# VHH binders against EKC/KEOPS complex subunit cgi121 (cgi121): the designs that were tried, part 176

Target 1, 174 residues: EKC/KEOPS complex subunit cgi121 (cgi121), of Schizosaccharomyces pombe (q9p7j3)
Amino acid sequence: MILPLFPETQVHVFVYENVSNCAAIHEQLISQNPIYDYAFLDAATILYKKQVYSAIIRALEDRRDEQMKTKTIHSEVILSLSPKTEISSAFRQFSMTKKSKNIVVVKIDSKLTEEEEFERLDKLVEGNRVEFSDEELQKLIDFKVLKKNYKLDPSTLENPLASILSSIALRGYS
Below, E stands for the ipSAE of ESMFold2; O stands for the ipSAE of OpenDDE; V2 stands for 0.75 times the mean of E and O plus 0.25 times the DockQ between their complexes.

## First folded at step 18 (VHH)

Design qo37 (from m140 with T52A G55A; framework vhh_6qgx_2; at its last look DockQ between E and O 0.95; V2 from the best seeds 0.82)
Fold by OpenDDE, look of step 18:
Structure qo37 (fold): chain B 174 residues (1-174), chain A 123 residues (1-123)
Amino acid sequence: as target 1 above (174 residues)
Amino acid sequence: QVQLVESGGGLVQAGGSLRLSCAASGFTFSDHAMAWFRRAPGKEREFVAAIAYTASYTFYTDSVKGRFTISRDHAKNTVSLQMNSLRPEDTAVYYCAATYAWDYHNERAYEYWGQGTRVTVSA
């Protein structure tokens, strides 16, 4: 996928459910294995495609403007999902954990087609790939976690997209 | 209340050794990576070493590789830095830090910090 605002940057997003090896993946991440150069997100924290894309766009903008707060574009995506400015908090809120079961995987600056990237990633993730869609994400979301992460209240919970996007966009401007 | 308390700093001759220790409390120690940073006089704080929440993975700045060893004790909630073959350029205030992230080399990734312990290496 190519984002209109970043035509030279290829982005791929994958969703996996019933992942059996999140602990093993997590081990690779904490070891900083370059083979696992992705943003691994807990699907329980993701409700919308636009949520993911907004975070990606913000991360790319930060990179473009040389304003990245993290060391990698993928970690910046994780940070960008959070309404908080603290990196550690963002990781706690949105990153895959060793206990995760469902994940969203983001690849920035891919040199491969979506299918090729999938084949590569499929060797790393032991789970079932599902469509990257709001419908599928809604099946995986934990609303308790979502409400906590974005401080959603009854007035925003019925349609939380605007609140989520605002939180992402206005992080650090509150 | 989160606390990181460093100890073990002091004056040492070049070529000598020190062991720094950091006692952590007030957060889930086993979920956090721990690190040591240092600030030399007139310089910015810099990364020294980190150890993941599992002690299997350690990271070092190039200038201390082979001389410094970071370790942690989950039972005691402590992280240590064994510093051997110390050099005058190692003179700094050493800070213990904790992060949930794995952006270990990034100072900004760390949410908890100690007050620091001074290490002075004389020529």
Scores: ipSAE 0.854, ipTM 0.918, lowest interface PAE 0.6, mean pLDDT 95
Fold by ESMFold2, look of step 18:
Structure qo37 (fold): chain B 174 residues (1-174), chain A 123 residues (1-123)
Amino acid sequence: as target 1 above (174 residues)
Amino acid sequence: QVQLVESGGGLVQAGGSLRLSCAASGFTFSDHAMAWFRRAPGKEREFVAAIAYTASYTFYTDSVKGRFTISRDHAKNTVSLQMNSLRPEDTAVYYCAATYAWDYHNERAYEYWGQGTRVTVSA
C-alpha cells in the first residue's frame, strides 16, 4: 500500500501466528542479513492496526525531517512504537525475540506487490498468516505487556487506543 | 546498578599491542551486544568494534579491520578488544558500551557506557 502523505513509499504489513522459527529469524536480524530487512514486531505488543500505522507514519516523518535516531527505517518503526526515545528499550519492548510466538512484520520502501512480498516473506517465516486486522490482533495481544509498555491504568483499559496513539505522537515530550 | 569498567589501557609504541577488557555488571550481559567506541583528543566519539550477544557476529570500522579483534566471555561477563599493529592514530580514550538493539554502529543505540580507558600510541 501507499500512505497518502508519503506517495512514493510502498508499505506492507503482515501478521503471522504460531511461528515456530523466531529464534532462527532473530539470528538473521542480529547478523545484519539484508534478506531480513523488515521490522519484526512481537504481536503480543500490538493491539490495533492504527498503532502500527501511527508508528510507520512517525518513522517516515522523522526520516523526511532528518530526525531519525536509528540506522534503518525499519528500526525506526520499532523505536516509534515506544513512548520513550531510548532505542535499546524500544527494541526490548516491541521487537520480536527468540521466544516470540506471533509476529507483525512491516516492510517499508517495498518494490514488490503485496502478493510478491508475501511470497518472499513466507519462505522466511514458518507460521500461519492471518489478516492484519484489529480482530486478529486482539487474539494475539498480551494485555499485561500492553499496559506496562504504555503505562495504562484501569481507567484507560476499556478503550486504550487514544492513550496509545497519544504516546506514539508525543514521544520525546513526555 | 549498571557498571561497565574498562581496563588495559596505557602507553605503547607504534607497532605494539594492547588488550582492553571491560567487566560488566548490573544487567543481563548475555542478551546485550557489546561495543567499543573511542574518542581522540578534539574529535567526536567514533565506533570501533561490536560483537553480537551470541558472539557469532563481529563488526569493525574500516581503519581497524585486520588489526583489532573483539571477543566476549559470557562466563566472566567481559568483553575484550585485542589491538595489534597499533598506530599513533589509534590514540584515544576507549569506551565500552552495551545495547539490546542490533544497530551496532549507532552510538545512540547504546544504553550503558563505561567511563573509558586511555590508550596512547607513541611514534
Scores: ipSAE 0.711, ipTM 0.879, lowest interface PAE 1.2, mean pLDDT 92
ESMFold2 (binder alone), look of step 18: mean pLDDT 86; pTM 0.886

Design qo38 (from m140 with T52A T54S; framework vhh_6qgx_2; at its last look DockQ between E and O 0.95; V2 from the best seeds 0.82)
Fold by ESMFold2, look of step 18:
Structure qo38 (fold): chain B 174 residues (1-174), chain A 123 residues (1-123)
Amino acid sequence: as target 1 above (174 residues)
Amino acid sequence: QVQLVESGGGLVQAGGSLRLSCAASGFTFSDHAMAWFRRAPGKEREFVAAIAYSGSYTFYTDSVKGRFTISRDHAKNTVSLQMNSLRPEDTAVYYCAATYAWDYHNERAYEYWGQGTRVTVSA
């Protein structure tokens, strides 16, 4: 996929449910294995496609403007999901952990078609791919976690999209 | 109250050894990566070494590889830096730091910092 604001940048997003090897993937991430150069997100923290795309766009804007705080574009996506600018807390809140069960995986700067990238990723992830859609994401979200991560009150929990997108878009301007 | 308290700094002759220690409290030590950074006179703070939260992976800046060894003790909540074959260029204030992230070389990733311990290596 190509985002209109970044027509030169190919992005793929995959969703997996019932992942049995998150602990093994996590070990590869902490070891700095370049084969695992993706953003692995805990699906319990992701409610909307627009949430992910907004974080990708923010990360790409920061790269374009030479304002990235992290060393890779994929780690910058993890940071960009957070309403705050602190790298350690963003990883704690949004990154896949060894105990995660469902994940969202982002690849930026892909040189492959979506199908080709999926074939590579499917060798790394032991789980069931589902469609990247709001319908599927809503089955995997943990609303308690979402409320905590974005400080949502009860009045916004039925339709929290605007609050979440504002948090992502306005990070660093507050 | 998060605290990282370094100790073990001092004056040593070139070729000598020192062991730095960092005592951690006030956070979950076992889920954080730990690192040492240093600031030499007139220079920016730079990465020295890191160890993943599990202890299974270590990372070093090129100038210290083979001479420095980072280790951690989960029972004592400590991180150590064994510094062998010291050179005058190793003279710096050494800082202990902690992060949940795995962007180990990036000082911006570290949320907790010690006050530092001074190491002086004389020719």
Scores: ipSAE 0.758, ipTM 0.893, lowest interface PAE 0.9, mean pLDDT 92
Fold by OpenDDE, look of step 18:
Structure qo38 (fold): chain B 174 residues (1-174), chain A 123 residues (1-123)
Amino acid sequence: as target 1 above (174 residues)
Amino acid sequence: QVQLVESGGGLVQAGGSLRLSCAASGFTFSDHAMAWFRRAPGKEREFVAAIAYSGSYTFYTDSVKGRFTISRDHAKNTVSLQMNSLRPEDTAVYYCAATYAWDYHNERAYEYWGQGTRVTVSA
């Protein structure tokens, strides 16, 4: 897809459930294999599409403004999901781990169609692709993790989207 | 309390060798990648080497490739830097650092740092 504010940047987002090879993927990431040039997120930490898009947009803005804190746009997406400024913390909070079962995969600057990208990614991920939707994400979320990551309380938990988006948008401004 | 304590620095002649060690405590060592950075006089801190949490992958800045070897001991929670064929330009304070991320070359990715150990290589 194309984001309105970044018409020259093609973005693809995929969701996989019941992934059996997250440990293997994680190994590739820590080896910095360029074939795995994606943002691999733990789906347990993602509740909304807008959460992902907000992080993507922020990462792209940071890149545009030459304000990236990380080495890669994909790492910046991971950082952008976090209300914290620390990269290590953001990775701990949102990145796929070797123990993850469900993942959200983000590709920035794709040169492929969504279908082509899927075919490529499908060779890397051993799981079931599901729709990138709030409905599907809600099935995969761990609310305990979500609450912890964004410090949600009972007053914000009923509609956490605003709090999440604010956390993403205002990171570093508190 | 998180601690990274470097040791092994000192004065050595060009062509000599040193082995730096860093003892880690206060965090889950096995979940973190470990790295060595260095700051030469009048220069910014720079990446030297990193080793992934599993120990299976290592990364080096170009100038130290073939001369330096990073390793880790999970049983002892230590990371080491074997430095061979040392050069005067290797003179620096060497810092041990830890990160949960895999942005190894990025100083900002590291959440824990040691106080550093000084390495001086004379011509």
Scores: ipSAE 0.798, ipTM 0.888, lowest interface PAE 0.6, mean pLDDT 95
ESMFold2 (binder alone), look of step 18: mean pLDDT 87; pTM 0.889

Design qo40 (from m140 with D31E T52A; framework vhh_6qgx_2; at its last look DockQ between E and O 0.88; V2 from the best seeds 0.83)
Fold by ESMFold2, look of step 18:
Structure qo40 (fold): chain B 174 residues (1-174), chain A 123 residues (1-123)
Amino acid sequence: as target 1 above (174 residues)
Amino acid sequence: QVQLVESGGGLVQAGGSLRLSCAASGFTFSEHAMAWFRRAPGKEREFVAAIAYTGSYTFYTDSVKGRFTISRDHAKNTVSLQMNSLRPEDTAVYYCAATYAWDYHNERAYEYWGQGTRVTVSA
């Protein structure tokens, strides 16, 4: 898909459940294998489609404005999910780990159709693709993790989405 | 309290060798990538070498490849930099750093830093 503010940038988002090889994928990420140039997110940290798109938009805005803090757009997406500016903490909180079970995978600057990108990604991920939808994401979220990552107060919040999106959109860089 | 404590710096003649060591405490060493950065007099701090948290992958700036070797010891929670064939341009304060991320060359990715150890290479 193409986001309206970034008409020349093709983005794809995939969701996988019951992934059996997260440890192997993580090994490829730490080795910096270019075949694995995606943002691999732990689905336990993602509740809404808009959460992911807001992080993508923030990362693309920072690239456009020459304000990126990380070296790749995919790592910038990981940072952009965080309410904080600390790269190491953002990776700890939102990235897929060797123990993850369900993942959200983002590809920015794709030169492929969604189905072509899926065919490539499906060779890398041993799991079941599900729809990228709020319904599927809500089955995979860990609400305790979500509340911790965004410091949500469950006794006062009726709409966590607005708080989460504000954290992503308004996070500052030094 | 998080601590990274460098040691092994000193004065050495060009062509000589030094081994730097960094002792880590107060965080989960086995989950972090470790790196060495250096700041030469009058220059900005620059990446030297990194090692992934597993120990299986190492990365070097071009000017030190083949001369420097980074290694880590999980049992002792240490990272080391063996520096061979030293040149006057290697003169710098060397800093140990740690990150959970895998953006190894990026100084901004590192959350923990040592105070540095001075290396002086004389002609």
Scores: ipSAE 0.744, ipTM 0.891, lowest interface PAE 1.0, mean pLDDT 92
Fold by OpenDDE, look of step 18:
Structure qo40 (fold): chain B 174 residues (1-174), chain A 123 residues (1-123)
Amino acid sequence: as target 1 above (174 residues)
Amino acid sequence: QVQLVESGGGLVQAGGSLRLSCAASGFTFSEHAMAWFRRAPGKEREFVAAIAYTGSYTFYTDSVKGRFTISRDHAKNTVSLQMNSLRPEDTAVYYCAATYAWDYHNERAYEYWGQGTRVTVSA
């Protein structure tokens, strides 16, 4: 897909459930294998499409403005998901771990169609692709983790989207 | 309380060797990548070496490749930097650092830092 604010940047987002090889993927990430140049997120931490898109947009804005805090656009996406400014914390909060079962995978600056990218990624991920939708994400979310990551309380828990987006947008401004 | 305590620094002649050690406590050592950074006089802190949390992967800045070796001991919660063939340009305060991320070359990725140990290499 193409984001309106970044027409020259192609972005793809994929969701996988019941992934059996997260440990193997994680090994590739910690080895900094360039073949795994994606943002691998724990789906347990993602509730909305807009949450992901907001993080992507922020990362792209940071890059545009030469304000990236991380070394790669994909790591910047991970950072951008977090209300915290610390990179290590953001990774702890949102990145896929070796124990993850469901993941959201983001590709920035793709030169491939969505289908082509899927075919490529499907060779790396051993799981079932599901639709990138709020409905599917809601099935995978861990609300305990979500509440912790964004410090949601009873007043915001009924409709946490605004709080999540605000946390992403206002990171570093609190 | 998180602590990273470096040791092993000192004065050495060019061509000599030193082994730095960093003792970690107060956090889950086995989940963190460990790294060494250094700050030379009048220069910014720079990445030297990193080792992934598993210990299986190591990363080095180009200028130390083949001369420095980073290792870790999970049983002792320590990370070490074996420095061989030292050069005057290696003179710096060396810092131990820890991160949960794999952005190893990025100073900003590291959430815990030691106080540093001074290494001086004379010509």
Scores: ipSAE 0.882, ipTM 0.934, lowest interface PAE 0.5, mean pLDDT 96
ESMFold2 (binder alone), look of step 18: mean pLDDT 87; pTM 0.892

Design qo41 (from m140 with I51V T52A; framework vhh_6qgx_2; at its last look DockQ between E and O 0.89; V2 from the best seeds 0.80)
Fold by OpenDDE, look of step 18:
Structure qo41 (fold): chain B 174 residues (1-174), chain A 123 residues (1-123)
Amino acid sequence: as target 1 above (174 residues)
Amino acid sequence: QVQLVESGGGLVQAGGSLRLSCAASGFTFSDHAMAWFRRAPGKEREFVAAVAYTGSYTFYTDSVKGRFTISRDHAKNTVSLQMNSLRPEDTAVYYCAATYAWDYHNERAYEYWGQGTRVTVSA
């Protein structure tokens, strides 16, 4: 897809459930294998599409403004999901781990169609692709993790989207 | 309390060798990648080497490739930097650092730092 504010940047987002090889993927990431040039997120930490898009947009803005804190746009997406400024913390909070079962995969600057990208990614991920939707994400979320990551309380938990988006948008401004 | 304590620094002649060691405590060592950075006089801190949390993958800045070897010991929670064929330009304070991320070359990715150990290589 194309984001309105970044018409020259093609972005693809995929969701996989019941992934059996997250440990293997994680190994590739820690080895910095360029074939795995994606943002691999733990789906347990993602509740909304807008959460992902907000992080993507922020990462792209940071890149545009030459304000990236990480080396890669995909790492910046991971950072952008976090209300914290620390990269290590953001990775701990949102990145796929070797123990993850469900993942959200983000590709930025794709030169491929969504289908082509899927075919490529499908060779890397051993799981079931599901729709990138709030409905599907809600099935995969761990609310305990979500609450912890964004410090949600009972007053914000009823409609956490606003709090999440604010956390993403205002990171570093508190 | 998180601690990274470097040791092994000192004065050595060009062509000589040193082995730096960093003892880690206060965090889950096995979940973190470990790295060495260095700051030469009048220069910014720079990446030297990193080893992934499994110990299976290592990364080096170009100037130290073939001369330096980073390794880790999970049993002892230590990371080491074997420095061979040392050059005067290797003179620096060497810092041990830990990160949960895999942005190894990025100083900002590291959440824990040691106080550093000084390495001086004379011509």
Scores: ipSAE 0.790, ipTM 0.887, lowest interface PAE 0.7, mean pLDDT 95
Fold by ESMFold2, look of step 18:
Structure qo41 (fold): chain B 174 residues (1-174), chain A 123 residues (1-123)
Amino acid sequence: as target 1 above (174 residues)
Amino acid sequence: QVQLVESGGGLVQAGGSLRLSCAASGFTFSDHAMAWFRRAPGKEREFVAAVAYTGSYTFYTDSVKGRFTISRDHAKNTVSLQMNSLRPEDTAVYYCAATYAWDYHNERAYEYWGQGTRVTVSA
């Protein structure tokens, strides 16, 4: 997929449920294996497609403006999901861990079609691919985690999207 | 109360060795990567070495490869830096740091820092 503001940047997003090898994937991430150069997110932290797209857009804007805080665009996506600017806490809150069960996987700057990228990724992830949709994401979210990560209170819980998106957009201005 | 306490710094002649140690407390040591950074007089703090939370992967800045060895002891909650074949250019305050992230070379990724231990290498 191509975002209108970034026409030369191909992005793919995949969702997997019931992943059995997150520990093995995590090992590859901490070893800096370039085959695993994706953003691996814990799906328990993601409720909306727009949440992911907003973080991707923020990361791409920061790259364009030479304002990235992290060393790779994929790690910048992880940071950009957070309402705060602290890298260690953003990874703790949003990244896949060895204990994760469901994941959202982002590839930025792909040179492959979605199906080609999927075939590559499917060799790495032992799980069941599901559609990247609000309907599927809602099945995988942990609302307690979402509320904690974005400090949502009862007044925002009926429709938290605006609060979440403003947290992503305003990060670093507060 | 998070604490990272470095020890083992001192004055040494070029070609000599020192072993730095960092004792960690107040956080989950076993899920954090550990690193050493250094600040030479009049310079910015720079990455020296890191070890992943498992202990299985180590990373070094080019100027210390083959001379320095980072290691961690999960039972004692310590990280060490064995520094051999020291050069005057290694003179700096050395800082221990911890992060949950795997952006190891990036000092912005580190959430916990020690107060530093001074290493002086005389020609």
Scores: ipSAE 0.741, ipTM 0.888, lowest interface PAE 1.1, mean pLDDT 92
ESMFold2 (binder alone), look of step 18: mean pLDDT 87; pTM 0.891

Design qo5 (from qn2 with Y105H T106N; framework vhh_6qgx_2; at its last look DockQ between E and O 0.94; V2 from the best seeds 0.84)
Fold by ESMFold2, look of step 18:
Structure qo5 (fold): chain B 174 residues (1-174), chain A 123 residues (1-123)
Amino acid sequence: as target 1 above (174 residues)
Amino acid sequence: QVQLVESGGGLVQAGGSLRLSCAASGFTFSDHAMAWFRRAPGKEREFVAAIAYTGKYTFYTDSVKGRFTISRDHAKNTVSLQMNSLRPEDTAVYYCAATYAWDYHNERAYEYWGQGTRVTVSA
């Protein structure tokens, strides 16, 4: 996929459920293995497609404006999901952990078609691919985690999407 | 309350060795990567070495590779930096730091910091 404001940037997003090897993937991430250069997110923290796209857009805007805080665009996506600017906290809150069961995987700057990227990723992830859709994400979310990560209260539950997207767009101005 | 307390600094002659230690408390040590940074007089703080939370992966700035060894002890909640073949340019305040992230070289990734221990290497 190509985002309108970033026409030169190929992005792919995949969702896997029932992943059995998150501990092994996590080991590769902490070892800095370049084969695993993706953003691996815990699906329990993701309710909407637009949540992920907004974080991707924010990361790409920060790269364009030379304001990235992290080493890679994929780590910048993880940071961009957070309403705050603390890198360590963002990883704790949104990144896949060794105990995760469902994941959202983002590849930015791909030189491959979606099918080609999927074939590569499928060799790394032992799980069932499902559609990247609000329907599938809603089955995998943990609402307690979502509410905590974005400090959602009764007044924001009327428009949870708008509150979440505003937090992503306005990070650093709070 | 989170604390990182460095020790082991001092004055040492060039070619000598020194072992720094950092005692950690107030957070889950076993989930965090640990690192050493240093600030030489008049210079910016720079990355020296990091070790992943498992202890299996270590990372070093080029100027210390082969001379310094980072290690960690989960039972004692400590991280250590063995510094061999010391040079005058290693003179700095050395800081222990902790992060949950794996952006190891990036000072901004570290959420917990010690107050530092001074190392002076005489010619």
Scores: ipSAE 0.748, ipTM 0.893, lowest interface PAE 1.0, mean pLDDT 92
Fold by OpenDDE, look of step 18:
Structure qo5 (fold): chain B 174 residues (1-174), chain A 123 residues (1-123)
Amino acid sequence: as target 1 above (174 residues)
Amino acid sequence: QVQLVESGGGLVQAGGSLRLSCAASGFTFSDHAMAWFRRAPGKEREFVAAIAYTGKYTFYTDSVKGRFTISRDHAKNTVSLQMNSLRPEDTAVYYCAATYAWDYHNERAYEYWGQGTRVTVSA
């Protein structure tokens, strides 16, 4: 995938359900294994494709403007999902944990086709790939977690997209 | 109330050793990576060492590799830094820090900080 505003940057997003080895993946992440150079997100925290894309775009903008707060573009994506400015909080809110079952995986600056990247990633993730769509994400979301992460109230919960996108876009501008 | 309390700093001669300790409370210690940072006089704070929440993986800045060892005790909620073969350039205030993230080398990733303990290495 090529984003219009970043034509030189190839991005791939994958969704896995019923992942059996999240603990093992998490171990690789905390060890900083370069083979696992992805943003591994807990799918329970993701409701919309646009939520993910907005975070990706923000991360890429931060990189472009030399304003990244994290060391890697993938960590920046995780940070960008959060309405909070604290990196630790963002990871707590959105990053895959050893207890996760469903995940969204983001690859920035891919040199591979989507299919090639999938083949590579499929060796790392033991789960079922599903379509990256709002329909599939909706099946995996934990609304309690979503509400907490974005401080959604009854007035915004019916259509939380605008609130989520605003939270992402306006992070640090409160 | 979150607290990180460092101890073990002091004056030591070059080639000597110190063991710093940090006692953590007020948060889930076992979920956080722990790290040591240091600020030398007239310099910015810099990463020294980190240990993942499991204690299995450790990370060091190049200048301390082979000389410093970071460890943690989950039962006591403590993180330690054994510093051997100390050099004058190791003189700094050493800070204990905690993070939920795995961006260990990034000062900004750490949400909790101690007040620091001073280490002075004389020539």
Scores: ipSAE 0.857, ipTM 0.921, lowest interface PAE 0.6, mean pLDDT 95
ESMFold2 (binder alone), look of step 18: mean pLDDT 88; pTM 0.904

